# Miniprotein binders against q9h3h3, part 46

Target 1, 235 residues: q9h3h3
Amino acid sequence: EDGFTAEHLAAEAMAADMDPWLVFDARTTPATELDAWLAKYPPSQVTRYGDPGSPNSEPVGWIAVYGQGYSPNSGDVQGLQAAWEALQTSGRPITPGTLRQLAITHHVLSGKWLMHLAPGFKLDHAWAGIARAVVEGQLQVAKVSPRAKEGGRQVICVYTDDFTDRLGVLEADSAIRAAGIKCLLTYKPDVYTYLGIYRANRWHLCPTLYESRFQLGGSARGSRVLDRANNVELT
Short names: E, the ipSAE of ESMFold2; O, the ipSAE of OpenDDE; V2, 0.75 times the mean of E and O plus 0.25 times the DockQ between their complexes.

## First folded at step 5 (miniprotein)

Design P17 (at its last look DockQ between E and O 0.62; V2 from the best seeds 0.00; counts 0 for: pae E 7.0 > 1.5)
Fold by ESMFold2, look of step 6:
Structure P17 (fold): chain B 235 residues (1-235), chain A 85 residues (1-85)
Amino acid sequence: as target 1 above (235 residues)
Amino acid sequence: SIEEIIKEVEKLIELAEYLLEFAERLAESGNYKKALLIVRWAVKLLELAEELAKKSGNKEVLKKVEELIEEAKKIIEEIEKKLKE
């Protein structure tokens, strides 16, 4: 039954990807304009479809910040999807190692740290901290979902360019924590998203590669990061 | 419950309609490969919606899903023709 909701969520994310985005692009916009932009478009008030009284009058799929060093590279997604179909019919076992190799072969290496927060000050504050980290160069690119009519939790995605580069993934976690974020973070390689592999899949794959939990005891930068594929702590 | 199933089918229909409309806009702009991927995704949603609609016994919602599936098939044929040109 959970497979039905996963497919529905994937389709909603795909529709959001295709609607207009609200973007602060540090490559073309002075950093001094960021605070005014954040105040104009808080994610708890930007609505998915442009509700009356919203800062936006038209649909918004995502709110995003691009850092000065951001260079988009999605890789060979079409080849990835074709190879995935062939693999499924081949009779070969499908494992986390299989997915890793498929992603490497087709250069679909990006991934993202995810956090889910209810609409309100906590969400807007977290987003602002992440957006500043992106513009200041500690992170490359991030996005946040707009407010849905149902008022459910929203998601912030913080991208890294190579999920196999564990140091780079851990550095992004550290930058997120330095922005004052203490909630649970989960990391999902984009290969899982492009192939539609969600939590309740027929292969029993775990789409969450890493989990990050903030360590108590006084460090805003401290976290415990677990590699869920190998059940090994990285920190 | 049957009510929950019908609600889910209606959500899938709305999303599929959105994706089909967007795919047509992409095709009109010449972006045929992306349009085809989107229509194929919409078909996957509609096939799930069809299964749920049959389970619900609601003939009105099933008819709507079947109409959308036929619309999507026509869009696929048109896009594939353009890709071969």
Scores: ipSAE 0.014, ipTM 0.436, lowest interface PAE 7.0, mean pLDDT 84
Fold by OpenDDE base, look of step 6:
Structure P17 (fold): chain B 235 residues (1-235), chain A 85 residues (1-85)
Amino acid sequence: as target 1 above (235 residues)
Amino acid sequence: SIEEIIKEVEKLIELAEYLLEFAERLAESGNYKKALLIVRWAVKLLELAEELAKKSGNKEVLKKVEELIEEAKKIIEEIEKKLKE
C-alpha cells in the first residue's frame, strides 16, 4: 500500500467514526439480549450507507460492543498533536521510542488488534465470538466495520487500554484466539492513527507493534506473537 | 495517467469536504478538541491533493484544493479562538 492509499483509508475510517454506531452496551443491556442483537445486525449484512434491504436504513460507521469494564479515555489528544507538530519542526530524529514517550506523556495509550475478513458467514461468526468475549469480560471493547458498497474486506478491531502493557496486549490476543479466530492479527496503537503514521510514512516508522500468527499444537495461547519493532518473539 | 491523478484528487477533495463539515458540526456542539483533530486531518488530505493536482497540471482542480485549504485554516483559527475562551 502506497502512502496515498493508507491516508485515504485513514480518512474513510475517521469519517466512519463520525457516523452513527450500532452499539451493544453490556453495562446497560442484559447479556441475554446479545444473541438477538447479533442476529439483527450481522456485520456482513449491515451496510455503510444504509442500502435498501439492509438491516440498517441509515448510515452506520461501526458496529460495536462495550464490555462491563469499558471506560472510554482518549487522553490529551490535542496536547499530543501539538507536541508532535513541535517535534517535526525541531528537526529532531523521530523514533518509535519518541512516539511511545509522547503517548505516555499525553496519556494516549489505547491500541487495538486488527483482523481483516471477507464478508460472509466466517466474518459474522468471528464477530459473534468476539462480541461474546467482550460481554463475558474477557475483552473490554470491540468494533467491526460495516459492509462497503464495493465489497472488500471488513475489519474487526479489539481494543486494549494500554499498548505499553505487553501483558495486557498478549492477554487480548489469547482471548481472541480462545474465541476461535485463527487469522493473522496486527496490533496498532491509536497514537499512530492520531498522528497520521501509516504504512510508507516519511519517517519510516512501522505502525504495527505486534503481529500474532495462529499456531497449531503450539503454546497454550495457540499463537506466536512477534514484536515488530525489536523483531523478537514474545511467546 | 493525468486522468487517474485527477480522479484521486477528486476523491481526496470529497473526503476532506466531508471531514470539514463534520468538524464544523462538532465545533458548533462544543466539541472543539475533536473538531480540531478532524480539521488537521482534512488539511493533510488537502496537502496531498495539492501535490497531486500540481502534477496533473489541472489549474481548476488546483484552485479548488487551495480554496479548501484556506477554508480549513480558517476553521482551525476559529476553533483555536474558542479553546482560548
Scores: ipSAE 0.059, ipTM 0.530, lowest interface PAE 3.3, mean pLDDT 87
Fold by ESMFold2-Fast, scan of step 5:
Structure P17 (fold): chain B 235 residues (1-235), chain A 85 residues (1-85)
Amino acid sequence: as target 1 above (235 residues)
Amino acid sequence: SIEEIIKEVEKLIELAEYLLEFAERLAESGNYKKALLIVRWAVKLLELAEELAKKSGNKEVLKKVEELIEEAKKIIEEIEKKLKE
């Protein structure tokens, strides 16, 4: 509407990234400890700013699981931000292709499959399935938001290293489906998150590149994946 | 409503204050590049808060935002000087 929503969401995302995370790190923790950790920190009960009645007394920005092979690709986020500011002041069109080129130039290539679920059993069960897939090596890393508002949905993010690697993005979708996830998934490159591209952004860009819908019946992959920009079925 | 606008401004101010405090701690630890990135985001939030505060007509909250923007800009100048050294 007036653009403040996108800026506010970007600010909240940065605050969450800066606050402490609850992390199960499979690089240093035995897989046998995962079930106890999941029982201790169900995302439907962990509160964003801490609550005496919740598992956490202190703020929690994210609940995350790191796979054994997880190695963060930071890219040049500072260079990306500087280039973005220059692009905005230049008056040149801001398009998906321009953002893709900025991301490639600055090696900010990671992206994520997103699922939004209401607080409760289904969210906790979905997160447990994703977390097990990460620890077992079928996915690299994932995180889920803590409970911030009553009635508000929480988000599970499942990351891939390179949003331009179509096959890798599709393979992550397959692993999510194999973990028993049936809800709608959308894929967002992290460059869009860093630059504040959300729903109703002022540049009128679609905030996601791909959409995955669960298929009923005997599909080999269990899902239909759509390229949203080109309106082309990938599976 | 004006009340909803004021609540949004208050949230933006609280978040910006948190970011400025964190940036100062990062700078004290020598992490000037991250501190600069964080302060720049705080400035963007405060500029948005300033627009909303003007729309709300609340002069007290507007003055608070303007003071924080001045603080943030001084922090940016200090960090940029150290990064050039």
Scores: ipSAE 0.000, ipTM 0.284, lowest interface PAE 10.9, mean pLDDT 82
ESMFold2 (binder alone), look of step 6: mean pLDDT 87; pTM 0.837

Design P18
Fold by ESMFold2-Fast, scan of step 5:
Structure P18 (fold): chain B 235 residues (1-235), chain A 85 residues (1-85)
Amino acid sequence: as target 1 above (235 residues)
Amino acid sequence: SIEEIIKRVELLIYLAEFLLRAAKKLAESGNYKKALLIVRWAVKLLELAEELAKKSGNKEVLEKVEELIEEAEKIIEEIEKKLKE
């Protein structure tokens, strides 16, 4: 029955990706319009399936902000899937290193910092900070989930283009902290999502590569980052 | 963009294939009712993928989606025969 739970989560994620998105695209829209857009679509008020009393009457899968230099690249997902199936059939060990090599070979390199916040002012304030950082060029792209149910937490995803580029991942963390974010952050490569590898998978792989914790009185970076795969502190 | 539409079709194909594999496994163990529900879910995802593939103009992903729909329909037929005894 555990397999059904993983499939249900994958289906919900796909539904969100396929439903319409509310997008502020800095490649085509002047930065001066961002504040009005943020006021019109606060994530705590945008509903997943639409409601006449909310900013949206129709379903919304994600609320996103694209940076001026954003260029989407999903890589060769089909090639990745075929190679993954061959790897499973081969009987060769399935390790984080093997997954990393498959991702590199098929150019499926994107990853994201995730933060989970309850609906309300703090979520909207955090999202506004992230959105401004994206439009100002400090981050490339970000999205936030709409409100799906009462009492449920919403997620903000901040993407980097290459999960193997440690410096780029750490620079994104710094920009998130500079935007005023103080909650726990976790970093996950998209390759795990494309392969259907979630928490408690049969291969005991950890899809989280990094954790970032806010350092209130501490370092110039504003955070302590842990490499989960190697159990090493980076900051 | 057309590229984002193709990406969504690829993800739907991946998920549908995952569901079809799970359904076959359940059918092998005699859990036909659950297998049927999962296959029907896969068909709905593939129907959405078909609509998007047609909009994308990408013949390759459309052909793959149509192939998977045919496979799913065959699985449904086989399970329904087992449920009848």
Scores: ipSAE 0.005, ipTM 0.225, lowest interface PAE 10.4, mean pLDDT 82

Design P19
Fold by ESMFold2-Fast, scan of step 5:
Formats: C-alpha cells, sequence, structure tokens
Structure P19 (fold): chain B 235 residues (1-235), chain A 105 residues (1-105)
C-alpha cells in the first residue's frame, strides 16, 4: 500500500457514506420480508452509481441490515477529531495505545470484521447468511459494498460495538463462521477509519487488530484467530 | 525495460483519472452540504478533496519524470494533458471553497 492508495480509499469511503443506503431495518420491518429483500438487492448486481439493468436507478453507497436490538452509537466523533488534531500538533508520539485512549475517552468504540469477495454467487450467498444472522440476533449490524463500475472485490463489514472487548470480537467471529463463512476475515476499529489511518500511514500503525482463518476440524470455533499486534493465536 | 516503463506509466494515468473523478464527486457533495446548511460537513469533504488533489499532483510529477527519462513524446503529451485536467479541478475546488465560506457567512 502506498500513500496515494490510502488517501484514495479514505475519499471513496467518504463518498459511499454520503450516498443513499439500501437498508433492511429489523427494528421496523418483519423478519419474514428479509428473503424477498435479499432477492431484490443481491450485492453482486446492485451497482455503485445506478447503472442501467441493475436493481437500483440511483447511486447506492452501502447495502445494510440492522438487527432488531441495534442501537447506533458512534460516540463523540467530533471530539475525537479535535483531540486527534491537538495530539498531532502536541509533538507527543502517535502509538496504538494513544489512539486506543482517544477512542475510549470519546466513546468511539465500534469496530468491524471485514471480508472481501469477488462479485457473484459466493458473495451473494455469504451476504445472505450474514443478513440472516443479523435479523436472527446473532450479529448486531452489517453492510456490504455495491458493485464498482470497474469491477473488483466487494467488502462485507460485520460490526461489533466495542473493539476493546476482545471476547465480544471473538463471539462475532464465531457467529460469522456459524453462518457458513469460510474466507479470511480481518478486524479493524472504526477509530482508525474516522482518522483516515489505512495500511500506508505515516505513523506505521497496523490498522488490523485481528485475523480469522477458517480451519476445518482443527478448532472448536471453526476458525483460528490471530492477534496481529502480538502474533499470538487466541483460539 | 521499455515495456515495464510503459505499464508503469499506464497504471499512473489510470490512478490519476480515478482520483480526478473522485475529486469532482466530492466537490459536488461539498456544494450540496453547504447549500443545505451543513458547512462543517462541507469543510470536511473539501479537506479530503484537497488532499486527493495534492496526491494527484504527485502522480503528475512521476509521469513527467518518466516522460523525461524515456524521451517518449506520447508520454510527454499525456503528462501535459493530466496537468491541464488537475489545474481545472483545482480551480473548481477553489470555487467550491468560496461557496462554502459564503454559506458560513
Amino acid sequence: as target 1 above (235 residues)
Amino acid sequence: TEDEVRKQFEELIKRFEKAMELVEYLLEFAERAAKNGDTKKAELILRWAEKLAELARKIIEELKKLAEETGNEEFKRMAEEAKRIIEEAEKRLKEVEEKVKEARS
């Protein structure tokens, strides 16, 4: 990853967040309507800008499913950004611990498991499994990117409410595996996303905290989870 | 080799074009945010557009370097066209910045 790639990814993420989302909200919509909604909006066919022939006529930034108990809390993002700017001008070292402390102070605690899949049946099947797990209450909230005009892989994001709660992060991994997902997963705290920290950042911070790899028969959880910072296996 | 340099040049052009499309997209959103009274959001979007434009400038410098090192006239023409494109985008960025300032005031 180079500096241009990191900045480009940040700008694309902002544009997607600002465009309309296609949402199945289990707090207001009966669970019985999910299968029809998934059939109407398969992520491999929903286009980013509403291309002719796609299910959408307008731009779509994200396709999302909100669980019945989902209560959004992004924390004090404005306070986080102000504190980040002050930290950069203070001359104090920028470390994972300093960022963790800023996140805790401003209650910006959410994070997500990420999986990248090529457009097609496997992506749509994986998303359907995740969406059902969210509506059934095993996961809290998830989203998937629409199909880009240039092609390339799409991403499914499965959120947890507190990246500092390691047990909660691992429980989400287990629920993802129980939904039939077998691909590589990586976990990233939202604080890194809000501050524009990606792989090629000037502070040499690793934005990925955990990796999960599917392991048939070798783990009771169906996966092996690695703490990237310490290179320690947690499962 | 010449083939390797050509591929590198073509990838830089592709990245530059993608960046310019994204800058215009962000500038449209900044204008809408400002028109709707959300000047803080507009300012945040402008900062990202400006940063992306600065990175696109670095791509142009790399394109110019490759054109000079190879002596390839086609590369030189493409680098000059990219320079014209970013100059227009930077002008558009300044126009949106002024609209955001006006909406704030």
Scores: ipSAE 0.014, ipTM 0.403, lowest interface PAE 6.9, mean pLDDT 83

Design P2
Fold by ESMFold2-Fast, scan of step 5:
Structure P2 (fold): chain B 235 residues (1-235), chain A 96 residues (1-96)
Amino acid sequence: as target 1 above (235 residues)
Amino acid sequence: DPLEELLKKIEELARKALEAIERGDKDEVKKLLEEAIELLEKLLELVTDPELRKRAELVLYKLRFAIRALEEGNLKKVELILRWILKLIELLIEEL
């Protein structure tokens, strides 16, 4: 049952990626138009499959903001998948370290900070702050899930180019905190998404590499960032 | 089982499409995807279980997006979509 649930989550994620996206692209759209776009498409009101009375009549997979310097690079996902199948049949231990090596070999390096929030004002406010940080150049790209008909939490994803670049991961965390975000953040490399590493996966791997908790300390409000794979504090 | 046999045929077409992508044969990829869509539309006429129907419709939706990605000239995107289609078909066969 648990393994079946993980595969269902992967199928839902793929469906969202393939459905139309609502995109504010700062590479081609003036920053002055962002506030109007955010008011038109608040994530608490945009519905996953469309609904009369919502901002969208058709399905929406993701609501996204692309920064001025955004240049997508997914790496060699085909090579990653082939190597993953070989690793599973090899009898080698499947650990965060072996997955990291696989990702580096195939240049599948992107990852994302995740925050899960209930639909409502706090979600919309958090998304607006993140979107402004992207358009202003403090973050590269971000997306937020639309509202499911049954309710449940929505997710904001803030991407970095390289999950092995600790400084880049920490800089993104700092920018998220500077935008006023105080909730728990977890960081997931896209390699885990491509390989279907979700909660309750069959390899018993933690589905996140880093964790950020807001706290006060001295003159800096900051946050504490933990490397969950090595159980080491980064800040 | 006629549903399982249809799903296996669709799976075989998707695997052949992946091989055609490796050769850069866009015309063959399009032909195989269109054939897979035709078979899946026939499959949906036979499906009465609402959960199985929902999942089969998801496969049809993904096949249509693979064709759109192919029309955009993005073979790497077509390949990613096909790999997920194969995984969904595997799950559908297990549910039967």
Scores: ipSAE 0.000, ipTM 0.178, lowest interface PAE 14.5, mean pLDDT 81

Design P20 (at its last look DockQ between E and O 0.03; V2 from the best seeds 0.00; counts 0 for: pae O 7.0 > 1.5, placed apart)
Fold by ESMFold2, look of step 6:
Structure P20 (fold): chain B 235 residues (1-235), chain A 105 residues (1-105)
Amino acid sequence: as target 1 above (235 residues)
Amino acid sequence: TEDEVRKQFEKLIELFEYLMEFVERLLKKAEEAAKNGDTETAEKYLKKAELIARWARKLIELLKKLAEETGNEEFKRMAEEAKRIIEEAEKRLKEVEEKVKEARS
């Protein structure tokens, strides 16, 4: 059932990627329009399939905000996938180190902080704070899932350019906390997503590199960040 | 329990159909990009269509598991029909791939 559920979720994620997105693009839209856009499309009310009575009449895969400096660069994803196939047939061990090296070699370096929140005011407030941080330049890109028919928690993804740049990842965590976010954050490099490597994978790889827990008054960044691969606190 | 399995089977069928609509749209976009001479965009659409088709084939495995669990002959027929649909889409993917390669040359 667990493997069955994971495959089902992966297929739904692919469908969401291909459906239309609702995008506020700061590169082409004045920042003064952000608050009206946020009020029109709260993620707790934007429905995945455009249900009657929702603000969207068509399916929405993601709601996204692009910052002024956002420049899409996925790297050499095709070369990464080809090298991954070759590695699997080579008999060489598959470890977090080999995945890191593949990502570096093929310049697939992006990653994201993830948070999961129930639909409602808290989700909409958190998203609004993140969206403002993106438009103001503290973060580069974020997206949030729309509301599903069955309900359940929604996800906010906050992207960074380079998962090997620890300072940049920590700066993004700090910007998220400055936006008032207090929930658990987990960080996943995009290389795992492009290779289809999820939590229950045959290599027992952990796609989560970092975990961030909010901590009042204990650090300059307002959070405690743990390196999950090495079980070492970074803050 | 039979009602839960039927509901789950119907959800997987709807998801499979949705994914196959994406594959068809991506193939049409790849053909259009190739006609416009934008073979790099056409190749990106083809790669995405292939990835989605691979996930759709995994859904067929789940459909067959549910059909086996229930012994339901209608579910078995629907799972075999889904298999035929994905096989035809994979053939069309190869056809479009050849058109894109010729446009590049």
Scores: ipSAE 0.040, ipTM 0.523, lowest interface PAE 5.3, mean pLDDT 84
Fold by ESMFold2-Fast, scan of step 5:
Structure P20 (fold): chain B 235 residues (1-235), chain A 105 residues (1-105)
Amino acid sequence: as target 1 above (235 residues)
Amino acid sequence: TEDEVRKQFEKLIELFEYLMEFVERLLKKAEEAAKNGDTETAEKYLKKAELIARWARKLIELLKKLAEETGNEEFKRMAEEAKRIIEEAEKRLKEVEEKVKEARS
């Protein structure tokens, strides 16, 4: 019973990864084409499974922007998954530290800042800001979910290449804030995503490592960052 | 409690239908990859379909339990249909597994 929500989320994630993506790739496309692409594919209007009334007639899993220097490296995901199965079979305690070691061993180091926004102008505006920051080189890569059939909030994911590189994670947060983003941000390592660990997991693990809240007018960073594992403010 | 149980059952049926559609889509992608000689990709899709089918099987057990506990005739019929659907999907899974093996040899 307790596993059904996790299974649904994992299935949705796999389906989105397998369906076609709408991609603006700055490695092969001039930056001058970005504004037209953003106008053609606003995430509040792109539907997950296609619709005659939307910009897409076919399913879209993700809308993504790749930076000029983007070089995908997912590490050894197969080795990670095999080690995860062995860990579960071993009866050894499953902890954040254990997962971190599995991720390092298999070079599955990427992670992402997440923001959840309702479909509409604010979502489209936030995505446009993030996309421009990616194309201009302040961020490496980002993606946003299309509008779901059920409705609900959409998610913007802004990736960093190494979740263990605290400075790099904080620099990405700063760039997101500089792009005009003021909503709550949470940071999740991709190792948790590849292993299907979401909020309602059996091991009571918090998949969120960092939380960022916007500060109006007072902070040099524009945000306050909390280390969720240690409950310590980083700033 | 009656209204709460009905809403839970409806959500579980919706999840089951989604999982079955996803299994079918994965199996078709596995068959296409195998037909094109990409047996590595075909095996990846096949393994994903196996995982989703296992989750759906557990969901059937819960649907049947809820139908029995409520004594609701509509729930009982829906749970029985869901069981038939997953048994058919498991047969197709074995068929696609065999096609992938044939493409490797």
Scores: ipSAE 0.013, ipTM 0.385, lowest interface PAE 7.7, mean pLDDT 83
Fold by OpenDDE base, look of step 6:
Structure P20 (fold): chain B 235 residues (1-235), chain A 105 residues (1-105)
Amino acid sequence: as target 1 above (235 residues)
Amino acid sequence: TEDEVRKQFEKLIELFEYLMEFVERLLKKAEEAAKNGDTETAEKYLKKAELIARWARKLIELLKKLAEETGNEEFKRMAEEAKRIIEEAEKRLKEVEEKVKEARS
């Protein structure tokens, strides 16, 4: 994906954040209702704009599942942005380490594993596995994009609280793999999104910190996780 | 509670500001693309900027509603300021749209 495509996706994601969400909140809804909810709102059939015949009559930005331990924490995004502007003005070199430090300083530490899947059974099955893992407490929160009119790939986002916690990131990968997901995963900190750092950015920063590839017969984790910043396998 | 409403209002303002910054970045990219003769790319950025700006407008309506419901004069002022910001951005959107049209001709 070129930088433009990444920015388009980011813009669409931001716009989607402002539309109503279909949420299963495990904090308030019994886990026994999850299967009925998944059957009612399969991501491949839920449409972004509430098309006729879709499960949703109104626009839907995201379909989400909140785990029992989910606590929304956005950190100081404004302070982060101000510091980022000041840094750019200073002419100082910008590195992944710089971004990490900014994120830590402003407590903007959330990140997500991303998977892109074509609409259909595989997507719905993947989502059901992820949603169950969230409700069971293996994951904290996840969301999936509704079906677009253009029939493009849908994205599942599985969040972690701290992209600097390598162990937590790896545990989330393991939980995703345990849920039966075999596709390529990429991990992106939210700080990169907030700062407008996409693949073809002027600083040549890779917005993907980790890549997970499924491996048949491999380690107990069932995946190989690559640290993209250091080009080192973590597993 | 009043404190909960305050926190909600502050979060909405933060989100609004974030969206507006994103609009500005997209507009800048649209202008740059237009200057380079890449009208297709410029139009794509412009459309995304317009989309986000529409959502920012929806946020302002929520901010106004919260300000009215609470009767908080500070919230009213902040909502009015947000309205000014979006109106300025909408003006810039139109300017960029015209530049893209000119570049397409």
Scores: ipSAE 0.017, ipTM 0.285, lowest interface PAE 7.0, mean pLDDT 85
ESMFold2 (binder alone), look of step 6: mean pLDDT 83; pTM 0.796

